VH-VL binders against q6nml5. Designs and how they scored, part 5

Target 1, 200 residues: q6nml5
Amino acid sequence: MFSEVEMARDVAICAKHLNGQSPHQPILCRLLQDLIHEKACREHGFYLGITALKSIGNNKNNNIDNENNHQAKILTFPVSFTCRTFLPARGDILQGTVKKVLWNGAFIRSGPLRYAYLSLLKMPHYHYVHSPLSEDEKPHFQKDDLSKIAVGVVVRFQVLAVRFKERPHKRRNDYYVLATLEGNGSFGPISLTGSDEPYM

## First folded at step 20 (VH-VL)

Design y4
Fold by OpenDDE, fold request of step 22:
Structure y4 (fold): chain C 200 residues (1-200), chain A 122 residues (1-122), chain B 107 residues (1-107)
Amino acid sequence: as target 1 above (200 residues)
Amino acid sequence: QMQLVQSGAEVKKPGASVKLSCKASGYTFTDYYMHWVRQAPGQRLEWMGEIYPSGGSTNYNEKFKSRVTITVDKSASTAYMELSSLRSEDTAVYYCARGQYLEYWSGDFDLWGQGTLVTVSS
Amino acid sequence: NFMLTQPPSVSVSPGKTARITCGGNNIGDYYVHWYQQRPGQAPVLVMYYDSEREEGIPERFSGSNSGNTATLTISGVEAGDEADYYCQVWDRSGNHVFGTGTKVTVL
């Protein structure tokens, strides 16, 4: 699900970057970098972008005395902002592109979601196809109606389960999703479109 | 912290059986496949089989299928591997390793036991 | 049966870059995982899904996989990186196949 959330962060910038100008732009840049590096959190999901900068507080550092070396001084500002986020949840209907096909399932990328796993057990009537005789033929899953789940194919699926993966130092956190084609028959390969955007 | 602790070294004669244990702690035992992998001296790692503790389903390397049995005691968070009809070539360090998390992960072993040396000699 | 072939040894000076290859027919169609094994120790996962670093593994380690070759790259090699390295694939038969192993020696 897509949401807009209000967040507060302390943003640290080097004083040399201010050059006597407003800290607004450097703070925003640093904040964006931090969110990009973090990528996601358990509470809000993936950070997609800052939608508004609500407020910038005063520098929290009381180190007035080190005025002589402005280049080495780090300033910390409390920042309030709104951010658009994507939190995958059970029941969500998404679409994504198959990136890898293994014997037991396929990995799908959907927007910021890198690893949606579609198990063979969750794609009824599909079977794994691989021709050892043809080096040019890539492995894929195939249904009796000749529908194929192969690398590069766009698939509509439902989220069955979600796992948050926290990385060291909270850098490039991620979500793993278990996908399913089970349901009313509306899930599966679709015509290739130029978008991997989820349906919300 | 997460860890796998294996039983101690074994010395067996040819034709005998050995049963090794692997006790898991620090994580939900039933959520991960448990694998057994062995390594003969100076040789590569060799996968023997797996078990899903929640349902008890097993898969074996065909090479060992007739001689290996993998089981679990969920109440003790312990996996077992029994290898029968031992031969000298079965002399190796045997490892238990945590594998797939439910259906999310595929193929990697992110947690290993310390290994158990099994020596088969006349 | 799926086979993975690695060079038996790679020697590298401290601070230089070591590249460990893992060859297999259409290995790029699979996910490759890498393990580090120091003498007398159990293997440790260092890389999974071709290029994802495991927890605690420094950024000096990177992985790639395409065509018939997967590669584990160790930049800025340190003495502590001396170990055996194994690639691994979960093949179509449901087996987990390990490479022949590469001994990395830091000179």
Scores: ipSAE 0.560, ipTM 0.820, lowest interface PAE 0.9, mean pLDDT 90
Fold by OpenDDE, look of step 20:
Structure y4 (fold): chain C 200 residues (1-200), chain A 122 residues (1-122), chain B 107 residues (1-107)
Amino acid sequence: as target 1 above (200 residues)
Amino acid sequence: QMQLVQSGAEVKKPGASVKLSCKASGYTFTDYYMHWVRQAPGQRLEWMGEIYPSGGSTNYNEKFKSRVTITVDKSASTAYMELSSLRSEDTAVYYCARGQYLEYWSGDFDLWGQGTLVTVSS
Amino acid sequence: NFMLTQPPSVSVSPGKTARITCGGNNIGDYYVHWYQQRPGQAPVLVMYYDSEREEGIPERFSGSNSGNTATLTISGVEAGDEADYYCQVWDRSGNHVFGTGTKVTVL
């Protein structure tokens, strides 16, 4: 689900970027870059954006001796900020676009969530359709009512399981989700097109 | 730093068993599959099996199912692979590798051990 | 059993483009992953989910997968790219299958 969380980070910037100006903008830029590169954390989920910069502390570096070479000097600022996050959780209802159909299921993209896996085992009444005779026909899952789960189709699904993928150096962390269409019939392909924005 | 550190080289006779270890660090051990993959000299990589440390569930390549046992010690973040009834053809470098766990799905191996050479000779 | 076939070798001059193919029946219905293995070293993931580059892998590496062929493309080949490359899929039997491997030689 979506949340606004308060976070604190140390932000390192090169002194040359300040040029006697306020460090506010450079710090914000660097912070954004860091969050983008990190992408997600286990506690808060995907970072969607900074909503507020609450405070910037003083430079933590006491290295007075490098004052003569501003180009090489790194300044570190403690920064407090609020961030909008998306943390997928079991039970969440999301929608996304099918990106790939596999032999045993489909991968769905939903906003920052790139890897929602919908297994055939979690698609009641759907069967895999692959026409070997037509090179132009792409594989898809089809239900008796002719509903189709194919690449580009928007699907409403429920989150069944969530996995956080830790990456080295906390870069490009990710989430994987197991999706299901099981329920009271409210899940499956929808007529809406164009938005991969997750919703509840 | 995430890493997998494997036990040292082994020399065995035909008919013997070997048990290799793979110690994980730098990540949550129980959240990922641990795979074992081997490579005979000059040959392709060959998947042997996997274990999900959290539940202890295992899946094996049918080729090895009768001879391979994969286990874990969660407290030590260590996976083990035991191969019995060794043959000369089992001479290979054996790798452990981390794989993502998701129910009904298995994917890539993003972290590998350094490998362990097992030599089977009379 | 699912089989993945790769050319045994690809030779390429520095700065040129190397294409490593991985053939399999309807391989497009699978996600393909690629590994680089230098002599005496463990494999390293370079590409996953057909076209996603692993962290630290240069942008000159790219991947595609459709029909019966997956391809790892290395543009602007460098001497350091000389290695064995393996494709890999998770097949319908629940096995992880590796390709036959391709030795890339930089001339």
Scores: ipSAE 0.841, ipTM 0.925, lowest interface PAE 0.6, mean pLDDT 92
Fold by ESMFold2, fold request of step 22:
Structure y4 (fold): chain C 200 residues (1-200), chain A 122 residues (1-122), chain B 107 residues (1-107)
Amino acid sequence: as target 1 above (200 residues)
Amino acid sequence: QMQLVQSGAEVKKPGASVKLSCKASGYTFTDYYMHWVRQAPGQRLEWMGEIYPSGGSTNYNEKFKSRVTITVDKSASTAYMELSSLRSEDTAVYYCARGQYLEYWSGDFDLWGQGTLVTVSS
Amino acid sequence: NFMLTQPPSVSVSPGKTARITCGGNNIGDYYVHWYQQRPGQAPVLVMYYDSEREEGIPERFSGSNSGNTATLTISGVEAGDEADYYCQVWDRSGNHVFGTGTKVTVL
């Protein structure tokens, strides 16, 4: 589900980088870097973009006085803003591009969602095709009517399950999604290039 | 900060069993696979099995299936691996490792414990 | 069961390129993951899903996977890259299989 949500972050900037008329640009740039690195959160999903900057508060002192002589070197600004987000949810109907065909399914990318897994068990009437004797035949899933799912094909699917991933080593998150083509005849390949490839 | 902290080194005699622990912190323990991987001295890594803590379902490498049991204590965020009928060939460092859970898919191991040396000698 | 074969060692001069191969029948139909292990330490993930770098891994690390061979490439090799490297896949039986391992030596 796409949303626009109000968010707040404490943005940390080195004081020597704020020697301009307004701290607005360095603070916004750092906020964007922080959101791009974090990618997503559990509550709101993927960050798609900042839609409005509501306020930048007064700086907060976060220097360590007892052990460092670089007091006030790091400034922290509370920033309030609105952000366009995408939170994958069970039942969502999405489209995306196949990035990898595996022996048992495919991984699909749908915008910021890089890991939508479509298991062969969720592809009614498809079967895996790979010929190790033919260098020019790439692996794909074939339906009896010659529709196929291969790298580069756009696929319309429904979300069956959503898994939030907290990555190790700093605040960075992701989502994995289990996809299905079951239950609706409109699910499946919709790419004009990949869906009607003329070669056998 | 995410970490997996394993129990200390063990010395065992042939025929005994060993139960190793792996305590997770800094993430939602029940949302991820926990794997056990061992490495004999000078040898490759060898996957022993996995558990999905939320439902308690396990999968084991056929080589160890008769001797290995993987369990969890969800309230303690701790996984356990018990290996029975120990042999001298079981002397190895045993690691726990975390993996992303998804139905019908299993992938990389993105967080590892420090390892536990188990020595089996007469 | 599935077998992953790596060269036992690769020697490379500082600043040059190390290529570590992982061979398996139709390994291109799998995602390949790579781990670095320093002596006496646990493995750490460096590359996953064929070509994605883990957080904190420099851009000089790259990966590829097609046909029967996956490759981890380290350009501009530094002394700190000296370690054992393992590839890994999830096989058709639901097992995780590691490669035989490659010791990278920086001379």
Scores: ipSAE 0.817, ipTM 0.911, lowest interface PAE 0.8, mean pLDDT 88
Fold by ESMFold2, look of step 21:
Structure y4 (fold): chain C 200 residues (1-200), chain A 122 residues (1-122), chain B 107 residues (1-107)
Amino acid sequence: as target 1 above (200 residues)
Amino acid sequence: QMQLVQSGAEVKKPGASVKLSCKASGYTFTDYYMHWVRQAPGQRLEWMGEIYPSGGSTNYNEKFKSRVTITVDKSASTAYMELSSLRSEDTAVYYCARGQYLEYWSGDFDLWGQGTLVTVSS
Amino acid sequence: NFMLTQPPSVSVSPGKTARITCGGNNIGDYYVHWYQQRPGQAPVLVMYYDSEREEGIPERFSGSNSGNTATLTISGVEAGDEADYYCQVWDRSGNHVFGTGTKVTVL
């Protein structure tokens, strides 16, 4: 679900990169870079954008920590702001575009969510189609004459499970989602007007 | 700051067993698969099996299924692999590796331990 | 058994492009992941999900996967790229399978 939330971060800036009179632009720029790199957090989901900058506190840089140091001075500012976020949740109904067809399912992208996995086991009445004898036919899942799931097709699905991922290096995160077409609610591919071909 | 730290090298006789440990730090241990992968000298990497620590469910490569047991101690954030009935072909470096958990899917290994050499000789 | 075959070695001059192939029947129906291993060290993930670069890996690394061949491409090869490289997939039997490995040598 989309939300607007209050957040706080300590923003570190190399002193040589500050504008002497107006430091707010370098701090905001660094905050944006930090959020783009982090991508998401467990409590609020994906960061979509900063909606308001509420405060920039005093530099937390400690003279005791930096005295007798030959390194360039790093200034750290506590920043309070509001952020638009997207947190996928079990039960959510989402739409996304198929980015990869596998032997066992498909990966779908829905906005910032890059890894929504739709297992073939969660596609009632679909079967895998790939003709290795013809290099021109692309792999897909077929239900009937009117329903086909292939790369580029937009699919309406329900979220069954959400898995937060902390990547091993640097503060960067992601989400994986288990998708399903099972149940009531007309889940499946969204066809173009008068067409049952994959939407590209 | 995420890391996997493995137990030290082992020298074993044929027919013995070995139990290796892999201690995780810097992430939520129960959210991810733990895998065991080995590499004999000059050979490719070979996947042995996996455990999902939250429920303790395991999947093993059929080649090892009768001889391998993978377990966890959730409170210690530690995975274990025990290989029994050792043979000379089991001489290898054994790695633990982390993978993203998702139902019906298993993918890349994004974090590796330093490896543990197990030597099986008479 | 799903089989992943790599050339045993690739020699490349500094600044040129190394292409490391990973062959498997319909490997394009799988996601392919790539690992770099230096002598005496653990593998490290360099590419995942065919073409996504892991954190800290230079932009000159790229990946592709279609048909029966996945390829790890290293443009502007540097001496530090000299290592063994392995591809990996999750196969239909639920096994993780690694390729035969490719030693990249920078002349």
Scores: ipSAE 0.823, ipTM 0.910, lowest interface PAE 0.8, mean pLDDT 88

Design y4
Fold by OpenDDE, look of step 21:
Structure y4 (fold): chain C 200 residues (1-200), chain A 122 residues (1-122), chain B 107 residues (1-107)
Amino acid sequence: as target 1 above (200 residues)
Amino acid sequence: QMQLVQSGAEVKKPGASVKLSCKASGYTFTDYYMHWVRQAPGQRLEWMGEIYPSGGSTNYNEKFKSRVTITVDKSASTAYMELSSLRSEDTAVYYCARGQYLEYWSGDFDLWGQGTLVTVSS
Amino acid sequence: NFMLTQPPSVSVSPGKTARITCGGNNIGDYYVHWYQQRPGQAPVLVMYYDSEREEGIPERFSGSNSGNTATLTISGVEAGDEADYYCQVWDRSGNHVFGTGTKVTVL
């Protein structure tokens, strides 16, 4: 679920970007960029944002004494900060919007979670409906009570399994979630009465 | 750095068997499917099969099911593919590739080995 | 068996737009992934889940999938884009099926 975690990172910035100003803003910007590019980690989940900058240490590079080439120097600062994160876990109850209907299930987006997979095998009493006759009709899953899981529909589901996917170069890491509608009937399509809040 | 490193080129006679290896590094080997894909000269990519290293479960293309065996050595983070009863048509570059694991779903191949040429000739 | 059909070749001038199609029956019911393969090299993932760019792939690459056709679009084509491109799906039989491949030539 949601957490606020303390983290430490080394942030590298080009000295020329300081222009005699405090390194605070450039460091923060770089840190944010790094976190955005990384997107997620196994330990903390998705990075949602920096909530506080705790400290900025001194430059780790020993080349500070070469005053003659400041423009080409990379400065590395140890930064301590707090970050809001979201880590999906088994048993979590989430809601999200169906983004893709496939032959065997549906993918749901829930906040930073782009890949919640709802398998047909985990949505009891639903069946796949495909109308070849109408180009305007999109495939969907339909229950006996005529409830539909289609693109754009908001679905309340429970997390059954979680997989962390580390991409090459540790960029754009992600989480995959196996979703289920199994239970006491409390899961499935919901009517939006307000905001499309992705988390229960 | 994540990478898949495959064993070297092989030259085999028809009827023989070949066993190729694919060593993974830079990521948790057991968390992802390992796939084998081959490509004959001038031909399209052809999926052969997959293994989930954690449980050892395998799925094969029916075309190869009778001749292919995919295994892993978890301690060595290495996957293997053995193809038996080799034919001239099996001459191809063989790739291992990492795939996402999620129950009831299989996705893209985001990491590839460099490929291993297997030549089958009399 | 599920089949994916691609044009064998696409020729494009530098700076122009190349469109590589991948045809399949109700391919819109699948996620399509795309791979780039340069001569003598292993395939490289360029697009996954219809329209998600892999890390390092320029924004001039885009993907779409609907109906019976998935498309990889390369805008502002460069010489370095010359390669074979393959679409791929995971079909109902549990097989990973690749397209016939498209050779993109930059004129």
Scores: ipSAE 0.832, ipTM 0.924, lowest interface PAE 0.6, mean pLDDT 92
Fold by OpenDDE, fold request of step 22:
Structure y4 (fold): chain C 200 residues (1-200), chain A 122 residues (1-122), chain B 107 residues (1-107)
Amino acid sequence: as target 1 above (200 residues)
Amino acid sequence: QMQLVQSGAEVKKPGASVKLSCKASGYTFTDYYMHWVRQAPGQRLEWMGEIYPSGGSTNYNEKFKSRVTITVDKSASTAYMELSSLRSEDTAVYYCARGQYLEYWSGDFDLWGQGTLVTVSS
Amino acid sequence: NFMLTQPPSVSVSPGKTARITCGGNNIGDYYVHWYQQRPGQAPVLVMYYDSEREEGIPERFSGSNSGNTATLTISGVEAGDEADYYCQVWDRSGNHVFGTGTKVTVL
């Protein structure tokens, strides 16, 4: 699910980067970098972009000792902003590209979601095909109707489970999703049509 | 800061049991697998088993299944590993390690304890 | 039982490239993870899902996996890279299997 959320963050910038100019742009850039580095949170999901800057407060850092050395001074600004986010949820219907075929399933990438796992157990009527003798044939899952799930194939799937993975120092947080093809037959390989955008 | 802190070194006699602890902090304990891995001196890492603290489900390496028991105290964010019928070959450093939980999947270990030396000697 | 075989040792000069291989039957059908272990320390995840670098791991570390061989590549090797390296997979029996380990020595 896509949402717009209001957030508040402290943004630290080096004073030398202001050069007497408005701190607006440097703060925005740093904020974007911080969000990119964090990537996601449990509450809001993936950060996709800042949609509005609501306010910039005054510098919180009263480090008087470094007033004479502007080059080394770090300024901290409280920033209020709105952000577009994507939070995968159970029941979501997504489209993505197979990135890896394994003995037990496949991993799919769908927009910001890098780790959608499609288990063989959630691919009814598919079986694993491994052709060790042909260097040209990549492992894939195959259905009786000759449909194939292979690397590079676009697959429409439903989200069955969502797991947030918090990493140390809150950097590069991520989501793991369990994907399924179970349902009314609308899920599975699709003709390559455009981007890996999620269908909400 | 995320960390796993293990209990101290143990010295045991053959035939005895040892119970090690692993205390987690800095993350949601119940959301991840806790694995136990051991390493004998000069040997490779060896996976012993895992537990999902939320439901208490466990999986064991068949090699240890008859002798190992992995449990958790959710209130204390602590995992335990008990190994019975100790032998000299059980002398090793034992590690707890965090793993991602996802149904039908098991992956990497991204957070490790400092290790606990268990010495089994007559 | 799934077996992972690594060379026991790799020696490399500073600034050069070290390649650590992990052999297994159809290992390309698995995700391979890599751990660095310095003497007297716990293992540290350096590479996961074949080619994803763990946070804090330098870009000079890279991973690949195809066919029967996974490879951890360390370019521009530094003294601090001296350690034991282990590959790991989750096999069809539900076990996590580690490689035999490779001692990387920086000469």
Scores: ipSAE 0.895, ipTM 0.958, lowest interface PAE 0.5, mean pLDDT 93
Fold by ESMFold2, fold request of step 22:
Structure y4 (fold): chain C 200 residues (1-200), chain A 122 residues (1-122), chain B 107 residues (1-107)
Amino acid sequence: as target 1 above (200 residues)
Amino acid sequence: QMQLVQSGAEVKKPGASVKLSCKASGYTFTDYYMHWVRQAPGQRLEWMGEIYPSGGSTNYNEKFKSRVTITVDKSASTAYMELSSLRSEDTAVYYCARGQYLEYWSGDFDLWGQGTLVTVSS
Amino acid sequence: NFMLTQPPSVSVSPGKTARITCGGNNIGDYYVHWYQQRPGQAPVLVMYYDSEREEGIPERFSGSNSGNTATLTISGVEAGDEADYYCQVWDRSGNHVFGTGTKVTVL
C-alpha cells in the first residue's frame, strides 16, 4: 500500500556541516541520508521520498557551543515531514522483475522490495527446467509453450505473506514477501522474453 | 543490541543427554527461525535443525532427527536443543543462530550465539 | 545430500587478492551465503544471496555464483582477514549445508 504519511525524526548533524548557509538544506540532506540508510520501518514500510518538510524545531542539544566536547558537536533537530511510503500487504497485487531462478522458486524485485519469493509450490502448472547440456536454455519455470518465468521476466503476483526484517543496532531494515500466482487475478509473466534475450 | 547468549559448557558421559539453552534479546524472538549448528574440533559447521517459535514447527537434519529435540519458551525468548544418546563424536561446540523466516524459503544465518562446548567422554 | 567442496587452504600475501571457491553441482541454482570464523569465535555472516555484503563488512569483500562454482573474493587482503571461511546453501531436502571450509593464511 502506497501512502503519504506524516513522520517525525530527530536529525543529528555535525556542527561543522552547518557552515553559515541555509540550515534547512543540511538538515534535509541528512534526513534523506538517514531514511535511505534505514530503508523502511515496521509502521509505514519502505521510504520512497520526502514530499514536504513541515517543521524544523530548535536544537535539542544545549551543549552545542562546547568545541572541546565531541558529543556537544552533534546537533539534533526535531523534524516533522511528510513521506511517500510503500508498505507491502497481504493481498497486494505487484509487478516485479525476476532476479534469481532457484531450483525451488524465484526471487523477484518490485521497486524497493528486493526480496519477493515466488515458490514453485505457488506456481500452478509450472515446472522447473534447467539443461546444463543445452547452451540455449537458462534455468526457468515453464507452464506451457507461451508462459515462461526466467531472469529478466516481469511477473505479476499477489502478496501472500509479509515479513519485516529488523537490525535496530544498524538501523537498516527490510521486507520479505511471499508471492503467489494462485487464484484468478491473471498472475504470471507479463513481459515477452524472446529466444535471444539473456535470462540472467 | 541483538544478541544470542548460550548456556555454559557441559561434560557428559556416553549415553547421557544434554539440553542447551539460547536466550535471545534485542529483536522479536517469535518472528525468526532459530537454528542449531554444531562444530566438532577442527571440523566444519554442521546444521542440526531449526524451529519457528511462533508456531513451534521444527525441521531437523535427518542425521540427528532421532536424537534431537528443539523447543522454545516464547515468554522467556529462549530456545533449547536437547541431544540424547550422546557419543564421543558428539563432542563439539554447539551454536544457536537466527535466520529470516519466510514460508517455503530458508536462507542465511545473520546472528550467532557464542557457542557451548559439549564434551562427551568416559 | 548436496555436497559443497572448498579448498582446505588459501595463502595470500598482504594487499593481494584471495579467492575462496565453493564447488557444487549446479550451485548457481542456489543462493550461497558465506561466513567468516576467526580462531576461538563464532561464525559471522559476511556475504549472503551470492553477492550481498552484510552490514559492517568492508567493500573489498565480494561474491559471485555461477555454474558449478561460487566464489568469495577478498581484495587488498589484511592480516585481520586470516580466518576460516564457509559457504552455505539450503539444499533440495530442506537441509542447510556448509562447505568443507577454507583457512585463509596471510603470509
Scores: ipSAE 0.807, ipTM 0.905, lowest interface PAE 0.8, mean pLDDT 88
Fold by ESMFold2, fold request of step 22:
Structure y4 (fold): chain C 200 residues (1-200), chain A 122 residues (1-122), chain B 107 residues (1-107)
Amino acid sequence: as target 1 above (200 residues)
Amino acid sequence: QMQLVQSGAEVKKPGASVKLSCKASGYTFTDYYMHWVRQAPGQRLEWMGEIYPSGGSTNYNEKFKSRVTITVDKSASTAYMELSSLRSEDTAVYYCARGQYLEYWSGDFDLWGQGTLVTVSS
Amino acid sequence: NFMLTQPPSVSVSPGKTARITCGGNNIGDYYVHWYQQRPGQAPVLVMYYDSEREEGIPERFSGSNSGNTATLTISGVEAGDEADYYCQVWDRSGNHVFGTGTKVTVL
């Protein structure tokens, strides 16, 4: 689900990157870089963009640089802001572009979600097609003459399971999703236009 | 600070068994596959099996299935691998490794233990 | 019985490009992952899902996979890149299979 949420982060910046009275621009730029690197969190899902800056608190750095290395000093500012987010959830109906066809399924990208796995076991009436004798034929899944799932195809699917991939020491997270075409929805290939859109 | 810390080196005689441990820290232990992979001296890596700790389900390489047992202690965030009926060809470094869990899919190993040398010699 | 074959060694001069191949029948139908193993150390993931670089790996590492060959490419090779490299896939039997390994030597 898409949301707009209040968040807070301690933003670290080198003193040499500060100019003038107000450090707001360098701090905001660093905050954006930090969120892009982190990608997502467990509570709110993927970060899509900062919608408002609410406050920048006082510097928390208590260390004193020596005179010869003052430009290497790290300053830390508590920042409060609002952020547009996307948290994948079981039951969500999403669309995305097939990025890889495997022997047993396909990986689909839906915006920031790079890893939506559609198992062949979740594709009713599809079968895998790859002719090693045909240099011009790419691997795909085929249901009938008109329904084909291949790299570049946009697929509408339902989220069956959500798995958070945490890397706490790297402060870089991700999500994996199990997709399905089963059920009474209109799931399957819909167009060649993708949902692999740029962030922000 | 994700890490996998394995038990110390073992020296065993043929016919014995060995049980190795792998303690996870810095992540939610039950959310990920734990794999066991071995490497004989100077040889390639060889996958032995996996466990998903949340449900305790296992998959084994058929080569080892009759002799290997992988288990977990969820409260201790620890995985175990027991290999029975040891032979000299089982001399190897044994690694535990974490993988992303997803139903119907298994992929890369993004975190490895330091390895445990098991020497089987009479 | 899926097999992944790698050249046993690749020698490359500093600053040049090393190409490490991983051969398998229709390996392009799989995702390929790559590991670096320095002497006396555990493997470290360097590339996954064919071409995604793991966090902390320099941009001079890249990967590709099509047809019967996956390739890990290291441009601007440095002495610190000297290691064994293994490819890995998840096969149709549910096994994880590693390649035969390639020792990269920087001369």
Scores: ipSAE 0.819, ipTM 0.912, lowest interface PAE 0.8, mean pLDDT 88

